# VH-VL binders against Inositol oxygenase (Miox), part 10

Target 1, 258 residues: Inositol oxygenase (Miox), of Mus musculus (Mouse) (q9qxn5)
Amino acid sequence: FRNYTSGPLLDRVFTTYKLMHTHQTVDFVSRKRIQYGSFSYKKMTIMEAVGMLDDLVDESDPDVDFPNSFHAFQTAEGIRKAHPDKDWFHLVGLLHDLGKIMALWGEPQWAVVGDTFPVGCRPQASVVFCDSTFQDNPDLQDPRYSTELGMYQPHCGLENVLMSWGHDEYLYQMMKFNKFSLPSEAFYMIRFHSFYPWHTGGDYRQLCSQQDLDMLPWVQEFNKFDLYTKCPDLPDVESLRPYYQGLIDKYCPGTLSW
Below, E stands for the ipSAE of ESMFold2; O stands for the ipSAE of OpenDDE; V2 stands for 0.75 times the mean of E and O plus 0.25 times the DockQ between their complexes.

## First folded at step 1 (VH-VL)

Design s6 (framework fv_siltartoxatug; at its last look DockQ between E and O 0.11; V2 from the best seeds 0.00; counts 0 for: pae E 19.5 > 2, placed apart)
Fold by OpenDDE, look of step 11:
Structure s6 (fold): chain C 258 residues (1-258), chain A 124 residues (1-124), chain B 107 residues (1-107)
Amino acid sequence: as target 1 above (258 residues)
Amino acid sequence: QVQLQESGAGLVKPSETLSLTCGVAGGSFSGYYLSWIRQPPGKGLEWIGEISHSGSTSYNPSLKSRVTISVDTSKSQFSLKLSSVTAADTAVYYCARGPRYYDFWSGKYGMDVWGQGTLVTVSS
Amino acid sequence: DIQMTQSPSILSASVGDRVTITCRASQSISSWLAWYQQKPGKAPTLVIYKASSLESGVPSRFSGTESGTEFTLTISSLQPDDFATYYCQQYNSYPYTFGQGTKLEIK
């Protein structure tokens, strides 16, 4: 979804990112973490959440014009084909965009979708539209947050970095809260799959720990499927449900707190 | 089939706020931007702005300072408010179903469904 | 803003005639051009989108072409139902802008 061309799609995407880069601040993200931190908005299963995706539209993604649940299954099946020995990875494909359900609860698009980035420090050059979208961000007027490292220490680790709020961070926190029995690689993929400045742009290395660098290839591997599994040929979702329900039962069973 | 219907006061006094609502029947907001367009009597068309089902808006800069478009998904309607009206704001106001969000395959970004329009006259 | 210059403003023709309406953009709009038909007292209806794609339900006698920033709407053989005002619209960039319109009237 990162290949933006001129035209109405670009304008709409730009508008979303302009809002994002204006309003995603340390304060905003902190408040959102508090707001969603109790995970008391809904009780539902993973499959129920997957069903809710079809009511969503990602205004930052110009790549597809079909229900989001199909993208989830497409991503999962792509991973399944390439990595048949890692069933947890298949599930990551299904899960990765479930955090977008926040949009159904009234969150604006710029607080749900799109590329993510660290707040509390100066945005780096690979952040999309970086040169034209951050002018009105109040944090950049704060000396605490306006330098390269901002409020962070060198190589502090991404676990100690405040990421912009969106479906990535929400779902990551949700997974932790509900104690998903997935490996750490899965948590990294979920939390940072939209952090393109890092895994694709090569930026923000000054914040990374060795653990982050060790996990980077996994996030990059996931990204291959997230970007390239979208196609008009949609899978038979109903035929796939039993397999993925089995994975859900294995790694994140039952009614969960959202 | 999807149908749009404008509603609101047809007469507004100068300096007051024009307020219209567009009801969407036979479909949902999902997947489409929804626009307001106006046409002064005997003149051409002017795009006012658009909104998505999630509330994302874009406005014509010529009207941005006075325009607010909102959506109520629970009622399947979206609304237009235009403040500080003058005689120049007298027009037939249309709501229209705009482009689909990701219709890049077909490129169908035109307004394919319109309301019948409602005349709003600004007069003392 | 992108200006759309439409010509002619008035076009008189007879049933059966081939007619062409032109719209020129002040800058590139790629193919993001739509044509609308509007009859008196009615809302506009979409005729062509993406410069040359015919909207569903629109007769095949309508067609659209593009060349650079110039766009044309052609009706190959005018029918009585075709006399109306036509508008071009660019949707390449915000704000969307319309041509001033072409009134197609009976000669």
Scores: ipSAE 0.006, ipTM 0.505, lowest interface PAE 11.4, mean pLDDT 91
Fold by ESMFold2, look of step 11:
Structure s6 (fold): chain C 258 residues (1-258), chain A 124 residues (1-124), chain B 107 residues (1-107)
Amino acid sequence: as target 1 above (258 residues)
Amino acid sequence: QVQLQESGAGLVKPSETLSLTCGVAGGSFSGYYLSWIRQPPGKGLEWIGEISHSGSTSYNPSLKSRVTISVDTSKSQFSLKLSSVTAADTAVYYCARGPRYYDFWSGKYGMDVWGQGTLVTVSS
Amino acid sequence: DIQMTQSPSILSASVGDRVTITCRASQSISSWLAWYQQKPGKAPTLVIYKASSLESGVPSRFSGTESGTEFTLTISSLQPDDFATYYCQQYNSYPYTFGQGTKLEIK
């Protein structure tokens, strides 16, 4: 009767998004940026952080119920096969989900994983479960935040938009704090890779600057590999470790502040 | 090395609830289903159900109306409750780890770690 | 429910013999079949998973094969420690189901 690969994962996914869409407010996101802005919780290397993802299964993913550490290598290797000349892009694949370690530090998954959306304005139609999950969000009762533009000016640029708190923004800020020597495209892709309503759904263009439009193809290219690696073709992680350690030594070496 | 150990009352009266706890030591059970299996004396094995680390459950339909499996990740424990027991529920009860959710290179493991089992007798 | 039909129910053999135990699924289960060994008074232990993959620490004299819905456990040279009851189990579809067991006895 019940397919064991499809169990109650959809109910888990809906519950995660209901909590996210209820509790992610301007106030909540602002407080989380302050809470995590000093990067004083732990010191560890990138590979130590990748190893910690062995203990995490992403509750917002309807199709996959396995540890996120394998996803990091799957994404990295998918990019490496398609873009062999861009070693920094291979590393983006490895890094992109490392902000999910917040879930292992006690953060609820609705504040860590899943699709992101702007707080401080009305959610757009392509936000997952938009029609049934926002009714208890107090910001939608606030005239400052309940209109199409809310607290934002037209075309202000996504860098000036307060995104729902999660692994995208945490990792972006962590990379800035630790002064990773990656190209600006890498920082941008990591910051917005979970913003599916925008890069896949076509919504929120009223908030975008020209820079965002120029970067969209990079985010869409990354998304091909993030989406692709949710299938059963898993890499031999131990044989890959030396290559990725070399990239870490090049772009983000040593013990980092998290 | 992960080790599992069942605990709970070994004698339960008819119509009451059987309650067992499985303690998990020596590692994390994230990424695994945790299962309960039973074996009536002198008979074969029957799968009761399983639970993921996040609390997702699947139960044998023959028992579904009477079974609750739960997990307490802060205590590294998961539990079985079987209500309205009869003599037919007398069995050795095992907890087990597995299968793993998914690992393409290793595939789905079977139930690779078992507890030692605990006999629960239903008798007045 | 997927029924697992295991044969024989009792198998008598001597140390050194090659023995084969068969398990037939009532429908396709792909390769998601395990074999367990259970000694009297002990918990089952995993021998084979994924139809043919040997669990770590299990002697190489154990092997598993599959053909369609038929699965076979083979012990190539029986040792004293191998006398036990063996169960197959499918873990393709809920509910997971076991064969009725094969008791492997000293002749």
Scores: ipSAE 0.000, ipTM 0.393, lowest interface PAE 19.5, mean pLDDT 85
Fold by ESMFold2-Fast, scan of step 1:
Structure s6 (fold): chain C 258 residues (1-258), chain A 124 residues (1-124), chain B 107 residues (1-107)
Amino acid sequence: as target 1 above (258 residues)
Amino acid sequence: QVQLQESGAGLVKPSETLSLTCGVAGGSFSGYYLSWIRQPPGKGLEWIGEISHSGSTSYNPSLKSRVTISVDTSKSQFSLKLSSVTAADTAVYYCARGPRYYDFWSGKYGMDVWGQGTLVTVSS
Amino acid sequence: DIQMTQSPSILSASVGDRVTITCRASQSISSWLAWYQQKPGKAPTLVIYKASSLESGVPSRFSGTESGTEFTLTISSLQPDDFATYYCQQYNSYPYTFGQGTKLEIK
């Protein structure tokens, strides 16, 4: 649960979304895809990347501040308890926020964290702070991008939608580039887990294909663990390392390109 | 292989409107912006403007008051009109595909297909 | 408008030479720069896009680099077919602008 109505924390969260909704344009997102698409920033293992997350606090998250690596293990353990027979899904929980490492390479927080939305079309009502944060976005002055469908065809499918740039899309592209041996549901959940206006808000149905309708329950299932496992009870990370190292070795071993 | 071909009158009188059409053959132009570029004899290249398949245009400000670009998807063609011409508008006019795509996931930009060019002379 | 300045305006070279042409933007254009080759009497053809990406069908002797607002086009071993005028073009901001051209001629 996110609480956006209280005091100084609301100001920080609002400021992040105002910057995001002002600067995330079709041109910005297409440029970021190209900037990161060669995966030449760093070579490192999954566990090294998990460690790097501890240097970052998510400014879009109103929940209590604690190390991001602990949230990754909390999410993974929550999934493991609910789905003990799907070890690939346990790993999705550990991986889901690793794209946030872009912030450590100089990327501003509004281009890394927070709820995503489609660029290239008019924002829909359930987008966070929708009625007060988009007025300075230049795409909304452009007739190509300011209508309900914008640059998209009806029911084109989310795979053909240009989403605002953040850790979701970056990590999805990184996993594809490095040829992770995970099922399609894993890639889809990673790509769209922050698309709250769609999977929680019920918006953007006009852009969805049959594939998106079929995948929606998977994203909603993952979302239960991403939201409801953000509690002050910290996992014993050292005792969990052998288990998750085994999953990493199975699905995404060795030194990867980021 | 996609091909572009310019057509239109090669001679235009001063103060009249220059009108050119670019035909697209050999494939779909869906997903591309379409551009007009000109080159005066012995000089460099100047971008005139671009149009999307939905008809959205962007023009060089130096020409904006005189230029109109339009698209006819049923005929697979797009057109350039430049009003109130003078001798300074004498140039080879090119149509080109790009430099941008609607599908930014293609990973490819730049004007990758050009017409052969058509010389337009402004003279009485 | 973003001004694109090429240097040199004329470059004399021999077959087999390594040649480098420079293009400088008056302000940041990220990596949104293309290089075109134009032979006498013909339309320009795309050589490099996104500063350093080689267009399909273009020989591997062509390469592009970027450093801030400075961009280069290099031909590692000049061939007879490479004598032409080369133009850089930024497509980061409207209006799109071209450099003035670099004429590569036989020494």
Scores: ipSAE 0.000, ipTM 0.393, lowest interface PAE 17.9, mean pLDDT 86
ESMFold2 (binder alone), look of step 11: mean pLDDT 90; pTM 0.935

Design s7 (framework fv_siltartoxatug)
Fold by ESMFold2-Fast, scan of step 1:
Structure s7 (fold): chain C 258 residues (1-258), chain A 123 residues (1-123), chain B 107 residues (1-107)
Amino acid sequence: as target 1 above (258 residues)
Amino acid sequence: QVQLQESGAGLVKPSETLSLTCGVAGGSISSYYLSWIRQPPGKGLEWIGEIYYSGSTSYNPSLKSRVTISVDTSKSQFSLKLSSVTAADTAVYYCARAPITMVRGVPYYFDYWGQGTLVTVSS
Amino acid sequence: DIQMTQSPSILSASVGDRVTITCRASQSISSWLAWYQQKPGKAPTLVIYKASSLESGVPSRFSGTESGTEFTLTISSLQPDDFATYYCQQYNSYPRTFGQGTKLEIK
């Protein structure tokens, strides 16, 4: 599904990744962690944040595309069907894209969406458009960041890696700040679900610890439900609200800091 | 009630740099692409370039060697500099903004335009 | 660069007429096309976006269609306020390009 070599989206997708790979530097990511790290942009509930997803502009055909909030419920319901005994995992499906609300607060697309990658080291081959999108990134001219390991030690663990800034890292930090009562697997899946060069491409093994090897199957399981294919079946989102409100009340209740 | 307003010198000498600023009031620049468009008297619209509030720029290749767009988020404004001007650069200059998309990372249509400011290149 | 060609360059019509103006892209732009209305001495204003979506506050007599690389703007029953120059604009690829304009004038 990550083959962008043809089709009507190639130019647009390439432009996004060119901007991302040009501007996502160690300094940029460090600044974004500081900018968002006080979580002072908004105070709101999870359901309010889910509603805000529908304010994000979707360029797909409105007659065949569903609201962004529908895709959150669709992912959650897919997990619920496959893993009925793991209610925390159902909630992960609802939460996983909420970091995209950063776009409503001034973040460019290339700092919100798309495949993530480690900054501070040389990009590996499975990074989208790797051979043609990094030429203007100043970090790749910096001896500290232009080698295979860059600033990292071998097998340092992904939790010690500075990932490109996007909805994955933002939401992970937000959940930790607000002390969500979710298991470690939930935080890990949220943090790395867009790290396709690793979990799908098989790259960056030199940065992985034993924890990352143990967590890989969880990220791959979640990825099965993160479907980009349009589904013709439309569950009534309003009928699902009581169930998911119950999970929110259990794991991340009340008004949260974003 | 989003309002864009151009400002700057209406007369520029040949070979000098044309400099304009667009102020944005009543709305955010932080979620938008910010564009400059021009229209020579009696002619059509020509896109000059745009900037995302983070500083990323895209310029019309026909003008790229002469154009610089910058943004000042603290003042909610963005600016155009066009160097080495000639009589052919005489035009009404408009600023405009475009919302961002979540899927493709590209700016949309122009939802709001400034009123336009006439810049005449003359000795 | 994607070339946008409008036809006709000038269209003379009467109040009450159904008028259609066309915009053709030199290559595929999907649906990433907007139509703007410009009255003399004024800035352009958005009428249609994403080929066929009507901007809020724009009268329902305006509509847009697409067929491959051909796009149309239709006004079903022309009103005095509609006499203006209309521009199409593609936002599929950089650089953004405009059609040359269609001047809609009273017959």
Scores: ipSAE 0.000, ipTM 0.438, lowest interface PAE 11.2, mean pLDDT 85

Design s8 (framework fv_siltartoxatug)
Fold by ESMFold2-Fast, scan of step 1:
Structure s8 (fold): chain C 258 residues (1-258), chain A 123 residues (1-123), chain B 107 residues (1-107)
Amino acid sequence: as target 1 above (258 residues)
Amino acid sequence: QVQLQESGAGLVKPSETLSLTCGVAGGSISSYYLSWIRQPPGKGLEWIGEIYTSGSTSYNPSLKSRVTISVDTSKSQFSLKLSSVTAADTAVYYCARGSTYYFGSGTYTFDYWGQGTLVTVSS
Amino acid sequence: DIQMTQSPSILSASVGDRVTITCRASQSISSWLAWYQQKPGKAPTLVIYDASSLESGVPSRFSGTESGTEFTLTISSLQPDDFATYYCQQYNSYPYTFGQGTKLEIK
């Protein structure tokens, strides 16, 4: 579990979550799904998008300052070492943070980065800074959204849950729109990798279906590499490009709509 | 100090299921790969499979149709079931913890092993 | 599957000797190789990881080298506690595979 109570970026991290937890409402998320749902912001390849990550600062991440594209390759290489037989899973590591490019199109950090949570129901205790960041969220004054289940049915499945808007949901929708040929596990891991209150905190079990129970091990496995492969040793990115270009050509080739 | 200990029936009849449990004490199993490895008497080591505490598994293809590994984090233990056993499955069975520490090259090692338990398949 | 072949199968040596055990991979495994020591009736213990890195607590007389798909474990001055069977293991690809073992015995 991430520790946000210490570190050189604590004030910025707290401010980002305060803004996120204030402004991420059912209405806000619904509007963002419509805004991005036509995927008309840019046409580019996966490797072009990877390059764009280096123009970004992730205000929710208190870790060492080094290029974001290097983290993508580090995560991919960590998965490759542990799961050499699952080349689609190596590609998941490279892709997982590409949704963060929304910040280059004017999205505020609180609508791009950080841990996600379900909107439309009462936040549970493991949500980051839960006890001090939701007071100004208007949905918490709405009786439709202020109970444990809120607008959801028991065990409705996370696929039917409206998650706070960020790079997870955006990239998942983008991958679906562009018809990536990855297995269902890949789409699921991308969609929920930042849902730390669930896969790490153990909260929101009342919203989960059998599919979510079956997929939890995949998300937790991915989370190990996303969390532990950040280090000061930089990968030789240029030597890795041919391998990952081969995977891109296999699963998500050419110029894509973002 | 981390300690692993195997437990389960030491005698299994042909065609039945071999069932073993590994208890982990003195350290966390969270964020570690947990493996089963076996050694027939007088022979070498064979990796059976591994599990991450999330429940994600990887099995040796030669045994995949017969193997199930499960983990119980609340009891700090993980288990092996090997179905349809024959005399060829007679071996000392070891549980082992794999390192998940990634700095530089990344180190995957079986840094802690159980003492091993002999399972004999005989009628 | 990647096949790991060790040589020799049996090595007879005396205390104080320098001994070398070899392990060869059937295909490239980069540096993703470990060496384990197993004494009779005991579980294996890790000696070397990442081909040449000495495990914490292991005596400095143990060392590993690599050259392509060929890997060696060297003990520079053999001690009584070193008589054991040694196994190499690749962790580059699933399934993880072990060499057949080298038994280091006293002359």
Scores: ipSAE 0.000, ipTM 0.382, lowest interface PAE 18.3, mean pLDDT 85

Design s9 (framework fv_siltartoxatug)
Fold by ESMFold2-Fast, scan of step 1:
Structure s9 (fold): chain C 258 residues (1-258), chain A 123 residues (1-123), chain B 107 residues (1-107)
Amino acid sequence: as target 1 above (258 residues)
Amino acid sequence: QVQLQESGAGLVKPSETLSLTCGVAGGSISSYYLSWIRQPPGKGLEWIGEIYYSGSTSYNPSLKSRVTISVDTSKSQFSLKLSSVTAADTAVYYCARDLYEDSSGYYDAFDIWGQGTLVTVSS
Amino acid sequence: DIQMTQSPSILSASVGDRVTITCRASQSISSWLAWYQQKPGKAPTLVIYDASSLESGVPSRFSGTESGTEFTLTISSLQPDDFATYYCQQYNSYSYTFGQGTKLEIK
């Protein structure tokens, strides 16, 4: 569960979550799934998409920044060191934030980044800023969506839950559409890695199936590497490119629909 | 052992709305996408659209202005509505499962089909 | 839309023959193609998915191959139960599209 201290960072993060929790409704998420569900925004390879992450760097700041693609390789290399025999898991590290490219297509930050939560039911206590950010969400005035279960059945499984729209759900749907040959654990980790209220906060157990309980350790393991924010020894991306191209060729080859 | 079964009126008058349901038995409606596919007599197969348990839909652009697919989780069923029908909409209508995950990975072909239901558009 | 074109439209063959049905996509669909068998009055059944993967319960005499945008369905030793109409279908992108069908009939 992430906490933020007082000051400019807290104000910025709070504003993003207030916008997110105000506008992420059942209708909004349903519309976004339709909007992106044809995967007609761009045709490109995984390596081209990794390169596209660098277009998200704000270069107006005179402080030394390194490209966003470096973070993708850092995450992948961390997993590779911990799990050298699970090459598909190395690739998950490279792929996990590629859904953030939606920001280049006009999506606001609150519809791309941040902790996710189920829409269509009452938010649970561990959702970031839960007590102060949902007041203007119209679904909380709707009897269909304002109870503990909302529109869901007990233990329906997270696969059947409508999650707030962001890079998790977008990338998961993109990988499914393009028929990535990764194991089910890979798809699951991508889909739910930002669902902090569940995997870290312990909430939403009433929506979980046995599959979700079995998959929880995988999401938690991935999260150890996703929390890595700074590397004093930056990866040599050019030397790593052939290795990751080999994994791409194995699991998600060629030109893909985004 | 998932089974799909179409049901609805076999005769629809021109200009009215065609309404069909697909009942799901033997498994959760939430583990896959469901498509509607039709086949006019003596002709080939035409995809109408698909839906996921969450309500997310994708439609054939040729039919999008007339088609609505919905899901009712309490009844474990999917529904198809096609408005303003004409004789050209006479066809056998199928529901089919089109997204599946198992322990070996994902595949996304129509692996389970309903038996189909003939809908005739006639006065 | 991606157009799927099958050839031949009608194929006459004898029991024991090796038969091949071809399907061509108007653009790249990777390996995201399925083959279905349909007998008169019945729903289609899945035979091959992901261009070359045999569906569970389908006899091993059925196989699929791919080469660029060209896909083939082969039956290595035709049995009486195999006479049917076969359809290819791409699931690379919406709108999903089917080939026009190949009717496999007795010679």
Scores: ipSAE 0.000, ipTM 0.395, lowest interface PAE 19.0, mean pLDDT 84

